VH-VL binders against Peptide methionine sulfoxide reductase B3, chloroplastic (MSRB3). Designs and how they scored, part 6

Target 1, 158 residues: Peptide methionine sulfoxide reductase B3, chloroplastic (MSRB3), of Oryza sativa subsp. japonica (Rice) (q6auk5)
Amino acid sequence: RGTAGRRRLQVVVAMSSSAPPPPPGSVQKSEEEWEAILSPEQFRILRLKGTEYPGTGEYDKLFAEGVYECAGCGTPLYKSSTKFNSGCGWPAFYEGFPGAIARTPDPDGRRIEITCAACGGHLGHVFKGEGFNTPTDERHCVNSISLKFIPASEDSKL

## First folded at step 15 (VH-VL)

Design v3 (from r3 with heavy chain S100T)
Fold by ESMFold2, fold request of step 20:
Order: structure tokens, then sequence, then C-alpha cells
Structure v3 (fold): chain C 158 residues (1-158), chain A 121 residues (1-121), chain B 108 residues (1-108)
């Protein structure tokens, strides 16, 4: 039934896409451990909660089919089918995998932070009601450096 | 090129209401993520944030002054208006409007030149 | 409300010297929301550093910023005559948004 239903994903991507996301807080490392495995910019954003400069991220203009994983812990976060062009300079998604994304209001009284539920890695913010004509009227505004894109395999399309 | 300019009276009497206008060029008030703030600085003293208005008309006020402040925008004129009631000599200050962007790190990247408002009877 | 305390209040130095300006927050602030401005007499403030350590476009590399939590530092490695001004830190982490009281950097 449908070509998409016959899709074979890469072993890692297919296993990650089929498995439930890890429980919240299930991936724990010391900050020293994170600093040893993350690039300086990944550490600044995922752990120190920085924001990459707009329009500079590897995935800002990427719309290929696949899955976006947490760059820190590898947890699947977003399907490519939920990515849209916001024109704001960062990857934008209208929905994440169930249970994969945690939300925390910022103390600024306005914004809502989003993090990887498994490792607490900073992703960016979610905005509501911006009028982008998406199914959820939400935009997960995500730093490209917080993500690792896993493309769908050409073999898996058959 | 983004520019901001404050306009309004430079001298007001105690108890009067101050109305200041911030006029812009180089961006639209309807641009998603933009916000305009008002900041004042008494002569020789520190900067004090007053109010903020977002592109979607959401607003924030300094709690110490909230009962005296009203901020609004007119998107068609590309203007933001600040009203402060019951002016007092301690409110003598240079008043600035400034631009920020909520999608980045919330810093005031463009400032008007400021307008000195003197409150004296 | 987060209070930002800058020290020293006044710093008197000669051109070529290294300046170190401190900003201490009354509560922890994420470095992403800690910013530095330069203000010369009669002029509006100008953004120098955003997110504690990122230089705004056009700011000379002799300026640098660092810090986390409650303690932040602005450093000017070799002072130029145009660097004598008042410097403010500002936090946008928590409502209400606040500025430090300033450090005046003046020529010795």
Amino acid sequence: as target 1 above (158 residues)
Amino acid sequence: QVTLKESGPTLVKPTQTLTLTCSFSGFSLSTRGMAIGWIRQPPGKALEWLALIYWDDDKRYNPALKSRLTISKDTSKNQVVLTMTNMDPVDTATYYCAHTWEYMDYYFDYWGQGTLVTVSS
Amino acid sequence: EIVLTQSPGTLSLSPGERATLSCTASQSVRSQYLHWYQQKPGKAPKLLIYGASSLQSGVPSRFSGSGSGTDYTLTISSLQPEDFATYYCQQWYSYPYTFGQGTKLEIK
C-alpha cells in the first residue's frame, strides 16, 4: 500500500524512527564529558543554550527526505515532512516526534524553550500563532548545529 | 539601513502626560520577530528600560512604572507611541527608542538618537 | 528583578593598557542574554557584544567578553583613544529587563 509504506530506511535511521524515544533525562553526561565529545559551537548551543547566527546553519535551506536527530545524543527529533520554509534564517518544524521535545517557559515572560527530552540539549524555541499556514500553527525554531540530518536511503524507497 | 527617530515635546510641566513617537525606516512593524522598546536615561545616570511592543501587538512594561505607561503601534505609519502620565521632575531624562529581535538573543541593535525631556514648572 | 552590578564604577587607564570591566548579576543569567553597550557623551548606546562573548559587526577584535552564571567580564586588550567611554551590561534573561549602572573608562 503506497510507495512510502514500502520504504526501507538506513539501519540507524529506521531503528531510531521505529523505536520509542528515550525517556526524559535518560541520557546523562557531565558537562566535561559533553565538552569532550561536542565541537565548541555544538557545546555553546546545546549545553550553554546559545543561538547560531541566522542564515548560517547547515540545515537552514535543506528540504531533503529524512530524519533530524539530536546532535548530542542521537535521539530522533523531527521528520523532514514537518520542515517548512519560515524565511527567518533557522530550520523550522511544525511538529516533533511524540515525547522527543521538552518545553520550558523562559523567564523573559514571552518565549518557550525547546530541548531534547532525552539529554536536555538546547534546540531553540517554539512560537505559536505566527500564521505560517501549517497544520499546528507552531514553529519549532531550531539551531541547525543542534541537529544531525540522516537522509532517507535511495534503497529504502523501493 | 535601519533608522529610528524619537519625536515629541522637550519640555513638560509636572502632572502633564508625555507622548513620544518613534518613527522608523528600513523595517516594517509587521515583520515577524521584531520588537521596539523604550529606554530612558536621567542626566548622568543609568539606563532604565520602560516598555516593549512586539510585531503581534504583545506588550511588556517595567513593573515600577506600569501604571503610568502605555505603548502602542501604528503599522501603517511605521510608528510606535509611548505615553507616560503624571510627569514629575524626577522623570527628566533622555528617552530612546530601540529595535530588538526576539528570534535572536534580545539585544538592542539599533537606537534612536534620543530626545531630552525636561519636566519643570 | 535581576540587579546587575558593574565594577569598578570608574576605571582610569592610559592608551595601550588592558582594561577589565566586571558585571555581576544578583541571580544566574544565561550568557546568551548578557550584552554589553558602549556609550559616549551625548550619544546613544551602541551594541558591542551580545551573548556575553559574540562581537557585533564592526567591533574591533581588541574587545572580548566572557563569563557565565553570575559573573561576566568585558576586556579591551590594548586601549585606543576612542575606547574611553561608559560601558553598560544588560540582561534580557528575566523580566523585567535591566541594565548595570555603568563603568566609566577614562583617560588617566
Scores: ipSAE 0.592, ipTM 0.786, lowest interface PAE 1.6, mean pLDDT 88
Fold by OpenDDE, last read:
Structure v3 (fold): chain C 158 residues (1-158), chain A 121 residues (1-121), chain B 108 residues (1-108)
Amino acid sequence: as target 1 above (158 residues)
Amino acid sequence: QVTLKESGPTLVKPTQTLTLTCSFSGFSLSTRGMAIGWIRQPPGKALEWLALIYWDDDKRYNPALKSRLTISKDTSKNQVVLTMTNMDPVDTATYYCAHTWEYMDYYFDYWGQGTLVTVSS
Amino acid sequence: EIVLTQSPGTLSLSPGERATLSCTASQSVRSQYLHWYQQKPGKAPKLLIYGASSLQSGVPSRFSGSGSGTDYTLTISSLQPEDFATYYCQQWYSYPYTFGQGTKLEIK
């Protein structure tokens, strides 16, 4: 009577080690190098810190499940679960990935610019305490051009 | 349609206080991101920013004139009031109120017609 | 404060010609906070271009803006009779908010 040893298939749940967000400043390119790889509109927004027309952004009204990456360097910036409708005309998020978003106060003493911590690409501005019913009551107002949406179905293939 | 209109005295004596009212329609200062500014223009000269009031009642003033300026809002009446003390003939100008918003860019997209204020004895 | 210097002070051109107006900032200004206004005699200023290059709704496509840092340009590709006015640049980057001294575009 052969004792069939039940090989416990240890399902090594490959903890998809979400690659730690790249360290701040890890992506360094000259402005000329950026201009060579970005579209003119991407360069205008990400590097020259322009603003997208309100209500025209690809991701303004998108609420699909996924991750928003920096259009410049590909660094993950926002989960779709943090996206909310603020009515401002641009994609709005209440929180970024830890360490992914750099904050710099503008000289006017009211605005806070947000940039990709990895490459310094301009994203938009963060506004605080505006009374939104979100966990943080922060509104990351982000240009769609600064983002690349990665659907959840595609992330599971990595 | 957004409209703004300035009202107040068109003649002020030196050392007196000017009080101007901006009455507006087509938007509300209870709306997040809305703001109203005051700009003046002496005859034949450039534009000068004076003050700004935000929807959240934050106020900004031209530093050169800060001690003389007060801006306030009455959201229920759709009015913004600017006061300027110790008026001088040099303050003779067309005074404008204008709409702005703060979501990403700050610009004056709608203006009142302006009111000429003359400071004279 | 940021001083905006416009040049030339006066520009005399004929209808159909190209107009180029300059605005130079005393320090670098973020492009999203540089704007252009048109003002006709006896009228309030009208927003023309916002964020250095964004055309305000209803403004003809012959108007365009460009620039970055300290140097900005307003261009009118083919002047129309209604384009003869004074143009002002303005910045919202730093407090206080300031205007240029203006460029008067007059008919030759």
Scores: ipSAE 0.784, ipTM 0.897, lowest interface PAE 0.6, mean pLDDT 93
Fold by OpenDDE, fold request of step 20:
Structure v3 (fold): chain C 158 residues (1-158), chain A 121 residues (1-121), chain B 108 residues (1-108)
Amino acid sequence: as target 1 above (158 residues)
Amino acid sequence: QVTLKESGPTLVKPTQTLTLTCSFSGFSLSTRGMAIGWIRQPPGKALEWLALIYWDDDKRYNPALKSRLTISKDTSKNQVVLTMTNMDPVDTATYYCAHTWEYMDYYFDYWGQGTLVTVSS
Amino acid sequence: EIVLTQSPGTLSLSPGERATLSCTASQSVRSQYLHWYQQKPGKAPKLLIYGASSLQSGVPSRFSGSGSGTDYTLTISSLQPEDFATYYCQQWYSYPYTFGQGTKLEIK
């Protein structure tokens, strides 16, 4: 009676070595250079730190699988798995990629601005301790105009 | 529809304390992101921000008047109360309460009709 | 404290004309925190523009806002009789929150 040794196929989940996030400030352009490559609305939000209308953002109600990149420099900022419905009228995330999001307290002492760590592009604000049922209880409130969504199906082709 | 209404004395003597109540409807201060502020306007003059109270009970005051101001909320009654001590004739103004929302933009989108408070001996 | 200075103090125009109102901040303000209000005599202020250029719901399209940094503008493309009022800019960028001194738009 031959003991058939069950070869445990160790499925080595090849953790695709996500390229390390670009170092902070790695993308430097003048405002004139940014204005030349960005749409007027992108420039208004990313560079002039404007705000898009609530409920009008392309990604406000999008919950597809993928990655959200900086619309300015293309740096990956958020996983779709960190997106949640906050009801505020803008895309909300509870966590960014490590090192991808810079935080700067506003002068009012309450708000914290979030920017792309790579290019300094304005994303929105992060709010903490608001009682959301998320792993971090942080709400990254982000302008859709500041983001570019890359579907998961497109990432597999790289 | 959001509605706010100021109530309180319209005449106050110098050195007395003013207490104003803002009664509101159409929203709740238990709702995340909601806040109510007080703004005053002397006759024929500009607007001056006084105080703000958030849904989470965080309070902000005009630094120039901080020692004289107290803001509080009663969420169950949909009321915000402003107290201002040591009133002076210079404090004669129309006092407004106003609604704001603290997500991406901070502005006063809804206002009460205002109440004129005269400080006179 | 951020001081907002509005100009002119008084603007006298006729219906149908274009109005341009300026608001200058003593230091740079993020555009998202610069707002415009309209106030008619005996009435509370009404929000017109928020975030420098966003039109409040129900406000006619003849109103527009622009600017960045320290310089902001409210424009009324073609004045209507109901537009004659006092206009205030306001900032929510820095504590304390402040208003401009106002521009009175009157009928010439």
Scores: ipSAE 0.794, ipTM 0.902, lowest interface PAE 0.6, mean pLDDT 93
Fold by ESMFold2, fold request of step 20:
Structure v3 (fold): chain C 158 residues (1-158), chain A 121 residues (1-121), chain B 108 residues (1-108)
Amino acid sequence: as target 1 above (158 residues)
Amino acid sequence: QVTLKESGPTLVKPTQTLTLTCSFSGFSLSTRGMAIGWIRQPPGKALEWLALIYWDDDKRYNPALKSRLTISKDTSKNQVVLTMTNMDPVDTATYYCAHTWEYMDYYFDYWGQGTLVTVSS
Amino acid sequence: EIVLTQSPGTLSLSPGERATLSCTASQSVRSQYLHWYQQKPGKAPKLLIYGASSLQSGVPSRFSGSGSGTDYTLTISSLQPEDFATYYCQQWYSYPYTFGQGTKLEIK
């Protein structure tokens, strides 16, 4: 299955690096189905919308070249080039791939939730006007466990 | 180490204005995401949220009391001030200030020891 | 406004027993914003559980939380003498932010 496996890996890498994100709502599963395939902590964050403890996430201090995908559905969400050090204890990005990130105001009108547009997986919140030296003056404050990092160069995918 | 302490009068007459100060250390309200709230508890009764002030000076008030409450901060002094007008004996309570960080789930993780304010004529 | 109703009002148990405390919301609350506090007489409240089920640092593992939507539970698996206190649930999902009226856990 070398040919099919190589093609599958190339399709995943191509989609994760430069392909447009899947349409909103294009990945749908029941909560029972999500719970069966996600770890307990992934489910708590992606589906129950929890927040990982600051400074504990795998990608908090990671700045390697690559793409961050949704840990639930594999949709490409952020380029490593948009990641910056916010000092707040979570991965911070100033911009996602076009159409990949959905925004929904919290009911109390203070924060804006960000989700994977394809599957609805909870990513965290976006904050505006915090004064970081970034092109957008926005911070996508994202739980590491909501993400899967795909390095720009990975020999196992060739 | 985050600490908070409430100060102000312990006895207030009906119709007077109460002013309470929350003095804190271990964080700055100029730091992104920080917020301080006020909560009160009448003797032997439940907790009631009063007000909240954020690092960017956004403010929230319990709607039942909003016409009587003003919250403000002095970041250089590490202080938050709550003013409550037209005090009444039913406002007798222990008043707490408490810390939260809006980048987490908005729980009150550090509380002052509280100050009992008695309203009597 | 979301009203949190705690049950029972008072729970009388002996050390070593299992305590189950209920918090019911008048409207669905996202579990991320449902929290539990412990309060002893003359003391400030202390955070125990955040996000319905996550233990705050320094809280013993005998405490656990569960629930979603409108129904939430705090469980203490084997009561210790220091656990006899009043417990409050609190929501930060919707303005205004509210607390339950409390459950007093007292020694039988």
Scores: ipSAE 0.612, ipTM 0.816, lowest interface PAE 1.8, mean pLDDT 89

Design v5 (from r3 with heavy chain A35S)
Fold by ESMFold2, fold request of step 20:
Structure v5 (fold): chain C 158 residues (1-158), chain A 121 residues (1-121), chain B 108 residues (1-108)
Amino acid sequence: as target 1 above (158 residues)
Amino acid sequence: QVTLKESGPTLVKPTQTLTLTCSFSGFSLSTRGMSIGWIRQPPGKALEWLALIYWDDDKRYNPALKSRLTISKDTSKNQVVLTMTNMDPVDTATYYCAHSWEYMDYYFDYWGQGTLVTVSS
Amino acid sequence: EIVLTQSPGTLSLSPGERATLSCTASQSVRSQYLHWYQQKPGKAPKLLIYGASSLQSGVPSRFSGSGSGTDYTLTISSLQPEDFATYYCQQWYSYPYTFGQGTKLEIK
């Protein structure tokens, strides 16, 4: 007697939680192959490691239930329950799915880049110790265009 | 409306210590991600980065000048101070302070007008 | 230290012409951290392009940037009188942060 939306939410979250992310580097394409399937702005961010302008991203103020996937390869990266409001103008998460997020310190030692572990797509940076009172005291500051949101429920008006 | 302005002596004798103040408005250096840097430009020559201070008090110095530079902030006064010891005529330059926000792709988006410091006897 | 070498040192052109300014890095630089500034006499530098190719707000669309790795360019498609200035590239990829020596764009 439940609702179709809740049943779909449980299935989506459960399947995402039960499926480990693909191995690091398991999705490999040439730059030309990526350019053929990504929009110009997706390519600029995911492959050329740019940053979207703050406050402009589709998911900056989105707090619906669901899963955020890599826009390049579809790997599940973040569950909505880890999203929080940082006030900085980009989607913020305090934790990704185990093994889904790779970290690489920038050469100057100030920031730590985060990428999709499967395809190497640039997500943004992770910051530590900012005092947001989250379980991890981390902020994955992620470009919306690097993500694709999969909602847990669908409007039943269809 | 972000503004920055450099102040301090315009004439310094060799071996003296230069102290420059960057006064700013339109942002707080206690805000996450904010930073201020110092850049100088000798007359007719290229820009040279000197130092940078972040909102969390992390500091970076040009290694060629590190032994002579100290950067600090006073968040309550909206000021950043640069101190440079043992001044020499080669240090004659226009000194700029500039704003950056580290959550974007690091660049100096707002600059002070600059102050020319001449080092001579 | 990453040295940025700009060429030419001076570029003499007439209004309406196309200008191409080069910035070559001594080591590969991530394009995200390569920036261009314009400086007019007696003024502070002004940011034009960040991340190699992204145009700062308020900058005319005749300006564009491109490049990756060690080779970057700034292009002005049709020069206007106000574009005659000195242009600097800058990197924040690796410590210490450095500027190129500049290209002076002069009216012919």
Scores: ipSAE 0.645, ipTM 0.823, lowest interface PAE 1.6, mean pLDDT 89
Fold by ESMFold2, fold request of step 20:
Structure v5 (fold): chain C 158 residues (1-158), chain A 121 residues (1-121), chain B 108 residues (1-108)
Amino acid sequence: as target 1 above (158 residues)
Amino acid sequence: QVTLKESGPTLVKPTQTLTLTCSFSGFSLSTRGMSIGWIRQPPGKALEWLALIYWDDDKRYNPALKSRLTISKDTSKNQVVLTMTNMDPVDTATYYCAHSWEYMDYYFDYWGQGTLVTVSS
Amino acid sequence: EIVLTQSPGTLSLSPGERATLSCTASQSVRSQYLHWYQQKPGKAPKLLIYGASSLQSGVPSRFSGSGSGTDYTLTISSLQPEDFATYYCQQWYSYPYTFGQGTKLEIK
């Protein structure tokens, strides 16, 4: 479906390229609407809360300057300056933009889920106290397919 | 290649304490995210989770059996030990240790061969 | 405690047939924490499907899983002789972690 795919891409690009982050909870769609706009693997991760296979994500080893946005709704989530190499097979960040990341403890009390605050899209989990040499001693362990990287422009790099 | 093997007594009398050792290779329990659990299966019956120990020494116990169970690890020997007190004939089962990596969606991906423990006077 | 109830208890089928095994949870579980294991006589369980629908490495494509909330299904599209075994569902969503009682798939 080339037409449906192009329209979906245009909507995602428009949301990610020009608008400020939407308020928390402000992006609501039915699961059917999400399924129509997301790729099957994006839907499995962002909506059904799955986990991508380690080491396979596009952004696992990416350390270029820019911003990581929610692949579902385009909300800015992480600056590249907070990304670090965890060696675990998923993108790792020690801090997100203020108010962009929601946390929900798993019912068994071991892990803490992180989601995009705007749309509720599943990002992964946050871990504390793992001993990485980072300012926060936290690791946002994020599925690469939940993210869209927006590179810094040539002018902004100066 | 991840491998696990259970060892310990195969015959225990009622009221005695059972101590089982899980010896493993192919990973270190000092590695972030690694964990080992114990599961038992009475003959012809369902699997029952007993206990779990994580790389950071966090421990979880089946609440029905928590007063009887202790789990510990020796990372230098690649071993995890389960102790179960006050054994009863109803505790006759095959005991398994199994590996999990908590950074995925929590499942037991590698299991030991199991050891049958019979509790009889 | 989340109780997982599997149905049927025993399923008798011939090679080439389609098998459908059910797992029902006493309360809703997140599908990413619902898993299926295969156990052959005298052997330890082996992971087949994780997160309700993802096949473990090396598992044949004739196996598939589906479901959400309280109702989950394991399907084997065309039974092979090696598929006759006992199958268990398991949840790691809520403490304590529990297994279903099993479905024995036997040759008829």
Scores: ipSAE 0.639, ipTM 0.822, lowest interface PAE 1.6, mean pLDDT 89
Fold by ESMFold2, fold request of step 20:
Structure v5 (fold): chain C 158 residues (1-158), chain A 121 residues (1-121), chain B 108 residues (1-108)
Amino acid sequence: as target 1 above (158 residues)
Amino acid sequence: QVTLKESGPTLVKPTQTLTLTCSFSGFSLSTRGMSIGWIRQPPGKALEWLALIYWDDDKRYNPALKSRLTISKDTSKNQVVLTMTNMDPVDTATYYCAHSWEYMDYYFDYWGQGTLVTVSS
Amino acid sequence: EIVLTQSPGTLSLSPGERATLSCTASQSVRSQYLHWYQQKPGKAPKLLIYGASSLQSGVPSRFSGSGSGTDYTLTISSLQPEDFATYYCQQWYSYPYTFGQGTKLEIK
């Protein structure tokens, strides 16, 4: 049906590496709607705020050029140039695209949760002052299953 | 192979200060994300969290006991020390130290065998 | 402070039966920070389930966990003799960190 082509084009355009992140809160779905479109493990992590086991994620050791997008809504979150090897077992980034990442302190005041600003999907936590030699001295510790990697030269983004 | 072991006196008198040492191996408390907590269990009763120290020397204390507790670490010795002042017979318990990695979900994955401390005259 | 209330206090069952242990929080906790431990007499606690539903390495598949918000459940699908122990839930969501009072699972 012709609506399928139009929808796929919208998704491809929204997932392009050059597009700015959508506004905060711009992707609103019920939890039932999320459960219908996410895999069970994506739902557990993005919506129920679980943590994948360290060293198991698809992107843990990936350092190819491209953009990491929210697996739930397709919002661009991290540029590959900000990814570094933390040795901790999860993808690590020292900064996200402007406005793409929301921060919420955990109730006990130790950790700071990071979420996709557009849809509220759980990404993981950000840590400060760990002494990695990066421009920000911050580490966005992100569940690999919360992300979708888009390679820099992928023509299908059009 | 992460291991932890508690050591210190097994008998103290009321009002005395208890000092317990957690000696560990298989990790360094200089390693990012590592933490050690202390938990106690009175005979036949539930577990009670006491204190926690992180790799960056941040410390947390059970508020009910905060004025009586001090936690510190000596990274070069692979030790964490807990002191508890003004001991009372109600503080009779088995004391455990336990490992946690804060980059996961804050659970205690490895525990020492525990040491029973009896507080009596 | 979040109080974790476990029920029942004691659960008497036979080997082969299904055990269901409840943990109820006095206020909502994020399931990521709700954990289950097993403890046998004279021994240290052993982590079984972390994040409400994830099995720790080496834990048999007959153990499972579920729940969200205030209500959490540990299930043992077919009890083995080594499963008779005391079980504790624990939260690390909000300061101070607390344990439930325990459920003693004993042989009938």
Scores: ipSAE 0.657, ipTM 0.828, lowest interface PAE 1.6, mean pLDDT 89
Fold by OpenDDE, look of step 15:
Structure v5 (fold): chain C 158 residues (1-158), chain A 121 residues (1-121), chain B 108 residues (1-108)
Amino acid sequence: as target 1 above (158 residues)
Amino acid sequence: QVTLKESGPTLVKPTQTLTLTCSFSGFSLSTRGMSIGWIRQPPGKALEWLALIYWDDDKRYNPALKSRLTISKDTSKNQVVLTMTNMDPVDTATYYCAHSWEYMDYYFDYWGQGTLVTVSS
Amino acid sequence: EIVLTQSPGTLSLSPGERATLSCTASQSVRSQYLHWYQQKPGKAPKLLIYGASSLQSGVPSRFSGSGSGTDYTLTISSLQPEDFATYYCQQWYSYPYTFGQGTKLEIK
């Protein structure tokens, strides 16, 4: 009677140690330094808090699997799984990575600016309670120029 | 195509209430992000913002005129109504309604032709 | 409230000349919330530039906007006859929303 040794396949769940998002303010550059490394359009949006024309953004209609990073500092900001079609003309997400998105109320008391927590780069605005069928009912309205999409096949950093 | 048109009395007596209606087409105030504002312009003078109503029925008023202003919407009729109480000759102006949206930036991209309201005894 | 002061009050120029219009805010305004409107006599204002420097669709390239903080400029590189109008700056940064007093661009 041969005792078939049950080889316990230890599924080594490779905990992809997603590097914790860099601490807020961890990327410090002068405006001159930013201007030297960013394209003029990136600088206008990320540093001068400009706005991309609606419906023209590279990532407005992109729904591929991957991660969206800050175009300024490379910090991961959003998962593609949190992206949804809001119809607003810009990429929309219902949540960012924990600690990756800073929120600052605008003086009008209605709008809330969102920025990269790491470098302070302007992303857009977050709107709440608009009735979207998402887990948070928040709409992070983000300029495509503020983002860099990293496809899942290239996601070696997470 | 977005269009707006102001309607109401062109002559109002002092102390009376002005009621203006903005009728619009090409969009709906049931649509998320849509808003309509009222702006007035006395003859030969600058523009003055009066009030704004959002798709979610949030309302904003010029603080200097807040006690006299009421803005409301009838989404089913594609209308926004502005009322202004205790009219005075100083309130003689062209009154405009204008469209805006709040997805990212805020500006008045479409305007009605305006209606001249004269306040006189 | 944020007060927007435009200068000059009146600008008299000839067709083909360069026009420079100034708008100064009483406090710093984000550029994305500073806009310019053109108004012709007897007509409603028309959005010209939004976000300090973005041309509205259909606006000729001879129009440009610049500035940041408290100081903003509208430039018309070569004036055309149809450009003679009143121009208003407007801010949507803080409540209440305000307009400048306007600059009248008239033909010399």
Scores: ipSAE 0.748, ipTM 0.879, lowest interface PAE 0.7, mean pLDDT 93

